# VHH binders against Reelin domain-containing protein 1 (REELD1), part 2

Target 1, 156 residues: Reelin domain-containing protein 1 (REELD1), of Homo sapiens (Human) (a0a1b0gv85r24to179)
Amino acid sequence: FSHGASTVACDDMQPKHIQAQPQHQDSHHITIHTHRTSYAPGDKIPVTVRSSRDFMGFLLQARRVSDHQIAGTFVLIPPHSKLMTCFQEADAVTHSDKSLKRNLSFVWKAPAQPVGDIKFLLSVVQSYFVYWARIESSVVSQQTHSSAHSDDRMEP

## First folded at step 11 (VHH; from q4 with A33V Y100T)

Design r3
Fold by OpenDDE, fold request of step 18:
Structure r3 (fold): chain B 156 residues (1-156), chain A 122 residues (1-122)
Amino acid sequence: as target 1 above (156 residues)
Amino acid sequence: QVQLVESGGGLVQAGGSLRLSCAASGFTFSDSVMGWYRQAPGKQRELVAAIYSGGSTRYGDFVKGRFTISRGNAKNTVYLQMNSLSVEDTAVYYCAALETIIWGETYEYDYWGQGTQVTVSS
């Protein structure tokens, strides 16, 4: 059977069953690593989540820095996860089961049209009572006429 | 196999009380979130109450202190005490169990009971 976030959570990225407020200040044990600092429309960007603690649930999105709208789609997702539709098909990723997770790897595909700078947002649920909402990555800049920067790309 | 069996439903007059019971088996009850949902004719299914493993609870907005969810002394049983019932509370009430963390107001629980009818007359 399938589980994960409902579309109701697409906007605020919060678990609806948890009454407690998220612990934003304690998000230091979770890191979102973007393997590129810039991108061109249509590019595929690897995204890695690292955590020092196990967690059971998550919701991952890419949002425009300019207006915080969800952008792009995910084309590769790790095990025990599933694609979901917030505004368009596969524009978000969530967990598919209760298995313990720690390190996750994704591939995000940029829209074919320019959408500006992007930031990844992650909410993580560790338990029924413990969660962190909207953990942010570094900004991935849209390329215009400047040089491409990527950790995985060697320019001659 | 997993089973959720509701009981305690029936006909009651407005202002009256009912106590629903849900007997659960076939899964790790102590680690689960147990919930009660209801569905009235022509309406969507909605959360009535949920109780977590640690004892914390959540209630629908319409409950307003009238209902109480609890885990009983009986093995793998969850209760819904309903007081001050009104005609608007007429619905099929479902017991549900959650073994995974999910998001949303309408939960995709792992397991559901068959439901028990609650009818409140004026």
Scores: ipSAE 0.009, ipTM 0.244, lowest interface PAE 9.4, mean pLDDT 85
Fold by ESMFold2, fold request of step 18:
Structure r3 (fold): chain B 156 residues (1-156), chain A 122 residues (1-122)
Amino acid sequence: as target 1 above (156 residues)
Amino acid sequence: QVQLVESGGGLVQAGGSLRLSCAASGFTFSDSVMGWYRQAPGKQRELVAAIYSGGSTRYGDFVKGRFTISRGNAKNTVYLQMNSLSVEDTAVYYCAALETIIWGETYEYDYWGQGTQVTVSS
């Protein structure tokens, strides 16, 4: 009856209904591409998950680098996925069914208030007890001050 | 139809060795988790060993390095090498297979063999 990750997995991002160890990080076939290296509060960031192997399940979150707390919301998600609430609405994405998945595209929206540097964390269930937990993207740095950034300027 | 057929059980002297085999058919063996469980009379069934599709293994605490699980994917067979056997190892040994792992699903083993008796004499 259940589809997708349970909220009990929100903290450690590990499957809770299996007794298995995650695979070594060097063996995963996943790339998390953020398409940007920096963001401003309120920005939308495209995120692409690419895999060279089919997988069945996943859990995706964005987290603050400083304290690993979940941040921001997902505003576009691919087919065969669903939004999930861990601590704030739509702050995680999980699978909605057992269909095989390979390449998934998302859009994450940063909070309107500053939250610092972020990274994306992804857990993937490939098949049976074969899974990886907490695969990391590169860091996406928060822009707080910029020499090229102007505020409250008016033009004709 | 899925079948798990154990073999290699029997009577063995304490301190001796025994090798169990479980031939599997009717499912995708190379993607499965295979396991051995045992049940002594009047006792609960307990994990002896499990081997995952990637080759990682897990053992029950009582094994203490005496047993080794392995798999032969070309033969669709899982093995249990049992060394330094003692009378406490006397039990029926069951082969088990699990094909599906996802969040939010029950992850009990999907299939069980009929069991093979191992008897260790002192």
Scores: ipSAE 0.012, ipTM 0.227, lowest interface PAE 9.1, mean pLDDT 80
Fold by OpenDDE, fold request of step 18:
Structure r3 (fold): chain B 156 residues (1-156), chain A 122 residues (1-122)
Amino acid sequence: as target 1 above (156 residues)
Amino acid sequence: QVQLVESGGGLVQAGGSLRLSCAASGFTFSDSVMGWYRQAPGKQRELVAAIYSGGSTRYGDFVKGRFTISRGNAKNTVYLQMNSLSVEDTAVYYCAALETIIWGETYEYDYWGQGTQVTVSS
């Protein structure tokens, strides 16, 4: 736990060292903020975690809304954190130590190819006995280039 | 429109101190990573200091505890307190707001100020 989440947690985002059940309903003190409501492939999106309470551990991912697969990579992480490899290198972020954390800033890079709408998911470990799993951000929508095919078919 | 306006630069003697200020507008300041960069003549722009939304800080290797970055009580202002200045610190200092970055010891910021000249005289 002190060295970050295990790759075993990549799918369910549950800390395996904790025997208690996740407290999903009490996540009101944690907010994930994105600077953008939409993105294009390759875009970098700032992501901020705000908490009214200190926590020791976390796991942050971006997932596709359509199939819940992990997408994109992180290109900026805050102190006391480390990049994690779930499916691809740097597609997740976790803590690197057990120092107390509260507000964290990240930068997420969208895949080069369209992957659809994205949500950020966050699991937070407050203690060895208390954690919240899969706190969700608002949806960040993929921008669809409306090909304005102006068929200006000039009739002869 | 995003604006970053630096102030507090000037001429100072070696061993002296300066306090730079950056007034930011046009974006959510509290959620952004704010930073100071400097560029000396003939040198590349380098990170001086950065402050995260949570208050965590990062400094360039040359700082060695001489400089302190902080967010002020004033709305949307970031400060750089520079102590024990040397001639080598002479540069244009830029305020930056990070929206997009590159991974590494140096960051690419989305927004830059016009810069303020700092000159340290021996």
Scores: ipSAE 0.007, ipTM 0.258, lowest interface PAE 10.5, mean pLDDT 85
Fold by ESMFold2, fold request of step 18:
Structure r3 (fold): chain B 156 residues (1-156), chain A 122 residues (1-122)
Amino acid sequence: as target 1 above (156 residues)
Amino acid sequence: QVQLVESGGGLVQAGGSLRLSCAASGFTFSDSVMGWYRQAPGKQRELVAAIYSGGSTRYGDFVKGRFTISRGNAKNTVYLQMNSLSVEDTAVYYCAALETIIWGETYEYDYWGQGTQVTVSS
């Protein structure tokens, strides 16, 4: 059985040693919904992948917009998927079998330390012959901690 | 059986340098992702540096340009050059390998060395 993406795909998110043909980014049928436009460090963010077509394989990561490094961890994943370690435990999710998939729900947890704006990247294998790589979500902006000096107060 | 054997750790003064090596066997080294991780007492293991099979590198934010990862595929060895060390770099440093697998083949397992102690004195 086909049980997930290889770790060699951690950087480029490309399938390796398969006969599938890459597809143009404007032809995919997939939406990545982040359910928030912003987050604070340590937040858990629901992520939904919806497709109008069946697919069988995938690789999902969250990445920093600034330098494209993988960030955060996945804490809930759907059936027929498994956690994958690219650099830190549970920082990616891949398929665990060839079953046809259509709508997948995840929860991502932001690092406790600030990492800046993030986006999700998804690669999908639709069939033995068809795939898309690095489909992007909208950016999820990091909220920053604000600290005001409580010893300064002035009133006119 | 996969083996990862670290060497090059030890005691060094702040501002000094160390070069860590990790000899690897039991898997296809040239197709693997290799990394260095560290763990200080009471802290979570954290990424120091990683090098992909295609040669791209990634560093933990605390590295701040002080460390360099490289690989020697002919010797199945990954290296970490650590410069400008500070007391905050004191930790056990672990070599790690992410096994090369074609998409969809198996559940992924991490391989870890036993670690080498790096101690930075002030």
Scores: ipSAE 0.015, ipTM 0.180, lowest interface PAE 8.2, mean pLDDT 80
Fold by ESMFold2, fold request of step 18:
Structure r3 (fold): chain B 156 residues (1-156), chain A 122 residues (1-122)
Amino acid sequence: as target 1 above (156 residues)
Amino acid sequence: QVQLVESGGGLVQAGGSLRLSCAASGFTFSDSVMGWYRQAPGKQRELVAAIYSGGSTRYGDFVKGRFTISRGNAKNTVYLQMNSLSVEDTAVYYCAALETIIWGETYEYDYWGQGTQVTVSS
């Protein structure tokens, strides 16, 4: 409770004790690198979070692009973090203490069932009144054997 | 044993001011988040103000700059200065304490006082 986001934040990913508005999305100093642009069901995807500024708190989830529902589980998390259960075991990661953080590495495991394209969402608390909510990674596309829309006979 | 004892409540005319105090004991006060909540009959408790160990503050939207939370770490006391009071501020005001927080929810405080009544007359 004192050392991490509470489950109240699972849906909107916002700190509830902060009455200030989140900072504008174009002002954050965070990079979320997924190490792949696509995935297959059951894959383990390395995710790194890098920041040019210290931050104290965070909440990380993977969500389906289609309906924003949480998906998958985290199987490796950095020091000073802890696993959190929002809807299924280990589907979120949050900070475990006040230490200043800059570079965090995670491994996410995709569900064994197809869930479609995903993106990672990260909320970051730099100080008690300065935070960003729901910073997005690039989309990680679910691989299919058809890959993309194409038509072999598109010649005029 | 943790104790939070509120004082300073009472009857005040609209437009007036009132200062609440909460004396705390039984925990490391200087490391805690202290807060004030209020509850009118038949309504849910709502945040009035919180003050963090470093002195940063947060206020409920309805406060609109009228109230000020402060802490005296040497006296283990948290204060709420309430100015420009109106009838809708009538409620029981509760002191609360949460040991150590980074992200957290002030809704999940570890300790609560018994409350002090504030009544604002027109």
Scores: ipSAE 0.015, ipTM 0.238, lowest interface PAE 8.3, mean pLDDT 81
Fold by OpenDDE, fold request of step 18:
Structure r3 (fold): chain B 156 residues (1-156), chain A 122 residues (1-122)
Amino acid sequence: as target 1 above (156 residues)
Amino acid sequence: QVQLVESGGGLVQAGGSLRLSCAASGFTFSDSVMGWYRQAPGKQRELVAAIYSGGSTRYGDFVKGRFTISRGNAKNTVYLQMNSLSVEDTAVYYCAALETIIWGETYEYDYWGQGTQVTVSS
């Protein structure tokens, strides 16, 4: 089936049709680019996947750095993809067909509440025997609200 | 309609060789994963070999270099060269095709042939 990842893949982000061992992380030719290095709750962050080779399937998530829980939702997805529900509706994206993909653009929406630093994780199926699981982006840091310490400097 | 037609099976003496062929029609062969499975009486069906469009191959543990899977896209045919056959290789051999990419709980081929009997006599 080419209808995308099932919820069974939500945790380990591995394709279940492939019985082969995943490829070594250092051997992938994929980059996840975030246009921001930091974010505030509720922000929309563009995320781009770039590959030097075509691939057919993928699963994309955002996870908290602190505990690896899935966070946020996707509000914009590219063609030949569909929203997926792992823990929350639209908190993941997967392919909708087996068309060849290379460069993909997404928009991720941060939760309304602070969830800490996040990173994007991507699993890619290039072929029946070739896949990479949990390719990581750079960390996107949560912006710390500068508590306006009103220095009430009591003038002596 | 998708069709997979196996040929090349038969009776062979131990130590002998067979070449199985599977002619495929009714789907985009070049984009499909092609495979051979076998099922012996009273045993479960098991993977013998699989080949992807890019030429990557997978073999069952019992093959141990004795068998070679190949594909001829121009003829929409997948082949299984079997050498050094033993009595234990006696089974019905099935051709299978995976046209779709599966990212689900279970892996199953989309299409199966009717099978061809391979009998190895001591």
Scores: ipSAE 0.009, ipTM 0.251, lowest interface PAE 9.3, mean pLDDT 85

## First folded at step 16 (VHH)

Design u3
Fold by OpenDDE, look of step 17:
Structure u3 (fold): chain B 156 residues (1-156), chain A 120 residues (1-120)
Amino acid sequence: as target 1 above (156 residues)
Amino acid sequence: QVQLQESGGGLVQAGGSLRLSCAASGFTFSDSAMGWYRQAPGKEREFVATIYSGGDTYYADSVKGRFTISRDNAKNTVYLQMNSLKPEDTAVYYCAATEYTIWGSEYDYWGQGTQVTVSS
């Protein structure tokens, strides 16, 4: 049975049933592609996971670069996946069944308030005994609203 | 009741070979992932190899090229062929199984282990 990650995995993003050490990060065959390099609050960002090998389970989060806190929510998820609640509703995605997966597409929605630069973290379970934890995407930078200092030049 | 019974362990000289077997019962073997772990005295249990229901295999770096995991679904048995054995391979070897549970949501199965001793 595989019904997705437990909330106990929200922090470390590791399967709790596996006594094996996670695989070395350099040995994974997975790429996280962000379709944007920057975002504004409230923006929706497509995220794609590509793998050269099939996997059965996954946990996907967006985290702030500054403090590694989970941020944002997922608004579109691929088949055989389900939304998860770590800190807030739909702030993570996991698998919903044990079907083989390879390429996945998501849409992440940025918080309404500025949260700084983010990166996506992905844990993948290829088997009960083989997994990679916290594979990282490239950084997606928060767009700094140039506060138009309206020079309210108070005309005297 | 789920049972995993290891066999084939023993004493072997460095450079020698052993073949471990694990006989499984009490669950749907053909749909399960099978694996081997080992634990040396005073060390933590470590991953050795796994084989999926579909036949894909994965190995610890320390055993790649030397060990081969395989399965016979008709016999409900998983094997570990160990070649070019080293003293560092000395450990209790455990058979493990799962009916594909992920993220700690369900139980896994473990054998009692079989001793492998490699002498220098």
Scores: ipSAE 0.025, ipTM 0.286, lowest interface PAE 7.2, mean pLDDT 86
Fold by ESMFold2, fold request of step 18:
Structure u3 (fold): chain B 156 residues (1-156), chain A 120 residues (1-120)
Amino acid sequence: as target 1 above (156 residues)
Amino acid sequence: QVQLQESGGGLVQAGGSLRLSCAASGFTFSDSAMGWYRQAPGKEREFVATIYSGGDTYYADSVKGRFTISRDNAKNTVYLQMNSLKPEDTAVYYCAATEYTIWGSEYDYWGQGTQVTVSS
C-alpha cells in the first residue's frame, strides 16, 4: 500500500503495519473541527483536521452515532488525499502519498435522506510505527425540524 | 531486473554472532522499506525486523535486544547484526523489500535466502 488505506480498514480503521504501535488517545495532537454542531439532510459541512505534528497517512469517515455505519460523501478534499469507496462512492478520504501533512480541509455532504446524528472518525499515521486510530469529532446532531425548508410550509 | 542477494549465513555456536547482508539492485533502494524474515524447517515464515527509508526500525519480540537491522543507502545494502544467537534462531533468513508501507505491510520483492544454523 504505497497510496492510501486498504479497504480492509473500512470497518476498523486500523493500519496494518507490521508491529505498528497504536498510541494512547490522550497523546494525539489532532483537532477535528466540524464548524457546526448540527446539520440538515443534504447539508455540506466543512471539516478541518489540524495537527501540531506532521503526519503521513490518514483515513477519515463520517459515521452514524446510532449504528456506526458510514454515511454521506466527501465533495471537497485537500491535496495529497484521495476519495475512497468503502460501501458507497466517496464515503471516505485517505492519503494519496507519503508527503507530510499538517492541516487538512474537507467538505462532507450529508445524505439527502435522514440518517441521524453523526461523528467524524479519523485514524492518523504519524510514522510507520506511530498511529492513532478512531479519533472522534464532537457529535453533529441531525436537526429534527427542516428549518431550511420551512419557508414553503404553513405553520401556526 | 530487481535483485536481492543475501549473504553472511553459516554455522555458529550458541552465544555467537553473525552479520547478514542483503545487496539490492533494480529499484530505488533509498525510498524502500527493507526487512528480514526467517523460516525454520516445518514452520511458517516469520517476521524478524524492518527498517524504513527514514531509519525507523522494528523487531519481532523474539529477537529484540539481540538483533539490529541497519542500512547503507550508498551501498544499496541492508544488514542484520545477530548477537547472542540461540538454537531457535536456526532458519533460512530472507531479505525483503517494498517501496511504501504507510498503512499496511506488503513486501514486493524477496531474496533467495541464506541459511543460519546455531549449534549447541
Scores: ipSAE 0.097, ipTM 0.463, lowest interface PAE 3.8, mean pLDDT 83
Fold by OpenDDE, last read:
Structure u3 (fold): chain B 156 residues (1-156), chain A 120 residues (1-120)
Amino acid sequence: as target 1 above (156 residues)
Amino acid sequence: QVQLQESGGGLVQAGGSLRLSCAASGFTFSDSAMGWYRQAPGKEREFVATIYSGGDTYYADSVKGRFTISRDNAKNTVYLQMNSLKPEDTAVYYCAATEYTIWGSEYDYWGQGTQVTVSS
């Protein structure tokens, strides 16, 4: 746990050290914010995690909406985090230590090939008895060739 | 060529304040994450603070509540406001930049550093 999630957690995104049952999804205090609503293959997308409470551990992935397969890689991670390999190198991010975390920013890189719409999934460990699995972001849509790049200005 | 130039370092008494600046050029500043690191004599370089392109910030526990990182995209400058300085904050402070690469990796850009000395 203190050294990040195990690869055993890659599929179900559940911590294996916690004996307690997952908390109800409606009770979480976490928001995943994507600074873009759409993307093209190869694009880099900023992703922000906001929490009203501190947490010790996490596992973050991007998955295809169509088949829930892990997609893309992370190219920027915050301190006290490390890249993880689930399906391919750097396709997930987890904590590197048990330092308290609250707000985190990442950059996800889309695959070079079209993979369709994606969602970010986050599992968070607040304590040995409190965790949430597979908190979802809003959908980030894959752009079709004809869609004009709307200037989604990152809100400052 | 990418350039990062630090300024604002110096000697200050414990409890005092300093403001560091880092002027950046040679890359798209507004789309980059900027950060500060420090290295004390005989110690490894350590993370101090980061500000992402979206304005999100992260701090080392040792400086949280005392230091504030900010950026001015119009000036291509990142700042580190250091308050309530302690002798333990004595170090060479380095400005760092990354264009959406792994932070702290060899892909990052680094300044030459500015000396900060906090006396007892």
Scores: ipSAE 0.006, ipTM 0.246, lowest interface PAE 11.1, mean pLDDT 86
Fold by ESMFold2, last read:
Structure u3 (fold): chain B 156 residues (1-156), chain A 120 residues (1-120)
Amino acid sequence: as target 1 above (156 residues)
Amino acid sequence: QVQLQESGGGLVQAGGSLRLSCAASGFTFSDSAMGWYRQAPGKEREFVATIYSGGDTYYADSVKGRFTISRDNAKNTVYLQMNSLKPEDTAVYYCAATEYTIWGSEYDYWGQGTQVTVSS
């Protein structure tokens, strides 16, 4: 069986295929849908990767917008994928085999402590020499707790 | 213990041919991608050719049509047939191997190299 991405790729998310260069970002066929635009610490967020073309391999991480470090963990992953440990258990997901993939669903769990805004990064290998690195989702903003407010209603 | 041992290098006239061999041991050869790189004096190492376990091949543009990579899984050996050699093909040629294919790698194992010198 072909196995997933190597842990060497944890930082740059780059496949290392025979000096191949990534395809231009504008030409990818991928959408990363986060199903929410905000999250609170500890939330579970569904994430869907949709592609108009088949692909063989991938590496998915959630990263803090502030310093692009990996955050959170994946708690549900699709068939033909496996969890990967880059810096903490289950903080990345990669393919587990060469089966053609098209639409993948995940659940990401935010850390219990605040980590700020996040986005998902995805690298995809469509075929041996054709890949895109670090495709980004929209930002998922961390919800903030503000000073307590109460409604004050007065009758005339 | 992984070992990659190149052979078949030497001196050849421009327009001539050489066949390099790389004998491999210490890993699952039939599941590995095998490749050749080269390094000329004063230059960076460059990719030459790769053959995957299923037989698919890939070549640098500079050698397409002149070089052929092949493998013999029964002998755990990969070959590079080099035809129509040019002086710019002069380099140390390195055999390389990896156990992963979809994501690739920096080639996990390297041989010691064999010198190819093409004279005019």
Scores: ipSAE 0.126, ipTM 0.491, lowest interface PAE 3.3, mean pLDDT 84
Fold by OpenDDE, fold request of step 18:
Formats: sequence, C-alpha cells, structure tokens
Structure u3 (fold): chain B 156 residues (1-156), chain A 120 residues (1-120)
Amino acid sequence: as target 1 above (156 residues)
Amino acid sequence: QVQLQESGGGLVQAGGSLRLSCAASGFTFSDSAMGWYRQAPGKEREFVATIYSGGDTYYADSVKGRFTISRDNAKNTVYLQMNSLKPEDTAVYYCAATEYTIWGSEYDYWGQGTQVTVSS
C-alpha cells in the first residue's frame, strides 16, 4: 500500500505485501526520542524519530510495557503522515504518500486513565525489500503521584 | 505474462568477477523497484541488493563494496556486477521486481534464478 500501512499490520507491525525478511534490529539507523522520561495521564508527549537515511514508509505506535497493548492517541503528526486506527481512532501514525522521510516529529497524548509505563514502537520501510519492525524507544514511566497535565507540543 | 529471466551465472574462482543480468517483461519496468536475492544450499533466501526506480541503491552488508546493482530502463534489464567473489557468495541468485508501493507491493515477481559458484 502506497497510502500508509494497512490495519492488518497493527498487531505485528510488519508490512504484509513485501516479500522480504526483516532486517536485524542491530542494523537499523533510527533513534526514537521521547523528550520525557515520565508522564501523567492526559499528558502530551513529544516524540521524535531521527534517521541517518531516508525511508519511505513507517508505522508508529505507543504500547504498554506490561501487556504490549496499544495505548493513547496522536494529536500532532508531521507532514506526509496520516492518523490510523488500530485499537482506537488516531492511536497510530503512518505515512500518507511516497515522499522520502528522515526526521519526524509527533505529539502523543496519554490516556486519561492510568495505563502504566509505555514505549513507542516504530516499523520502517527503507527499501522495497528492506524494513525494520518494532524499533523501540526508551520506556516512558507513568507517574504515580502526579496528575498534572502537560502540553509539550513540538512543531514538526 | 510477467517474466524475469536471470543470466550470467556460472563457475568462477575466488577473487573473480561475474555480471548477472535480469531481463524483465510484462510490467512497467521503469516505475518498478528491482532487486537481487540469493539462496545458498541449506540456508534461507537473503537480500543482496535493490535499486529504486529513481536509481538509488541499497546493499546487504555482506556484499557492500563488492557488488553493484544497476539498471537499464531502455532494455528493461537490471544488472548485478559482482567483484571480489568469495566462496560464501555461492548461491542461486534470484531477480525480484515490485511495482512502487511504500508499505508493500500489489504484486511481486521473481525469476527462476541463476547459479553462481565460487571455487576456493
């Protein structure tokens, strides 16, 4: 699909129409930055993807560390991207066109209810035959004694 | 109607060179990404190289600096220049094609493969 990832990929985060083997995790050239190490329910967290090479497609999710369930929604996405629905509306982001991408900025909104620690997972299609699945960010810990809402919105 | 036909394989001594060709027909070649894979006996098929419609290339680490993928759109042909060949490069080499898609392809095409044997 040239217009973003299929919802069929929501679970395993793998392209479904590419007859290629996923690349080893140690060979990727991508870093996910969350700019925060902790969050409270309802917080907005900036997420940045940095790559040393251009890539064509991607799928980005936030998942709970405890059970790997998709959590939260994205409230800001970069150009050439679109929101998609895996578990709920706007809980994932994918590419919207064939433009080459390298550095991307997002804003993720935590659920209103506590969901525990989360991490961001990113799959990237760099080549028609080369992709990486489920590149992980560092863990963003849920704050236990804070309900403060933060709006750390980053511009793409 | 779609066809990918590899040629140029054979026996070569270590340190030698081969040039593989893949003649394509039955689809819009100029808009397609082309690639090479290989499969050694008892091993899984592995990625070797790809070339985009725009000419950009990507290589497996194991062949980087030794292999060069190129294309001639006028001839609907993709090439794999293999230099400094090693016994470990011995495999059946497959040509692959896909129409441009970002998260996959609507169709995937494969050749029958050509044998490359590198003797020590």
Scores: ipSAE 0.045, ipTM 0.293, lowest interface PAE 2.8, mean pLDDT 87
Fold by ESMFold2, fold request of step 18:
Structure u3 (fold): chain B 156 residues (1-156), chain A 120 residues (1-120)
Amino acid sequence: as target 1 above (156 residues)
Amino acid sequence: QVQLQESGGGLVQAGGSLRLSCAASGFTFSDSAMGWYRQAPGKEREFVATIYSGGDTYYADSVKGRFTISRDNAKNTVYLQMNSLKPEDTAVYYCAATEYTIWGSEYDYWGQGTQVTVSS
């Protein structure tokens, strides 16, 4: 699919290349930057994917650490990408064409209800049979309501 | 409409060679992955070889070193050169094709097959 990942990939995030296997995780040159270490429900989180190599295809999701289910939605995506619906509208992003990609910026919106800690998962296709599946970001921790007590403030 | 037509099958002695051809039409051949599968009586169809649009090849372990897949984009034809044939290679050989995608796909199109029989 030059126009993006199939919805069959929503669970395992793996390309179904004929007679190909994923590359070893330690060999990828991808960094997923979340730009924040924590979030509150409803927050918008910038996410940047940086690669030292050109790549053609990808699939990006955010998932709950607790049960690995997809959470939240993407509200801003780069050129040559498209929104994808795995379980709910706009909960994944994939490539829209074959153009070579290198650095991609996204904005993810957390659900309004609490869902706990999350990670971003990324699968990347560099070329035909060279791909990595389910590269992880660091954890973005959900803030609790109690951390917003006014006694943390020093403003007049 | 996509068409795949195999040819070149026949009877051959063990240790001999045979070259299969598959003429393709109805899709962009140069962008496709092409492959060969085989099926012996009473068995499931098994993978033999694939050649990707960029020229990279992959083989089943049972045929590696003996069979060579190649393609001629000018003639829209894929070939399977079979050397050092064994009686175990006896099967109907099917040509298969899929249009290239960057997220992969299974083979979408199949030929009708050509019989290869290897006698002792």
Scores: ipSAE 0.118, ipTM 0.479, lowest interface PAE 3.2, mean pLDDT 83

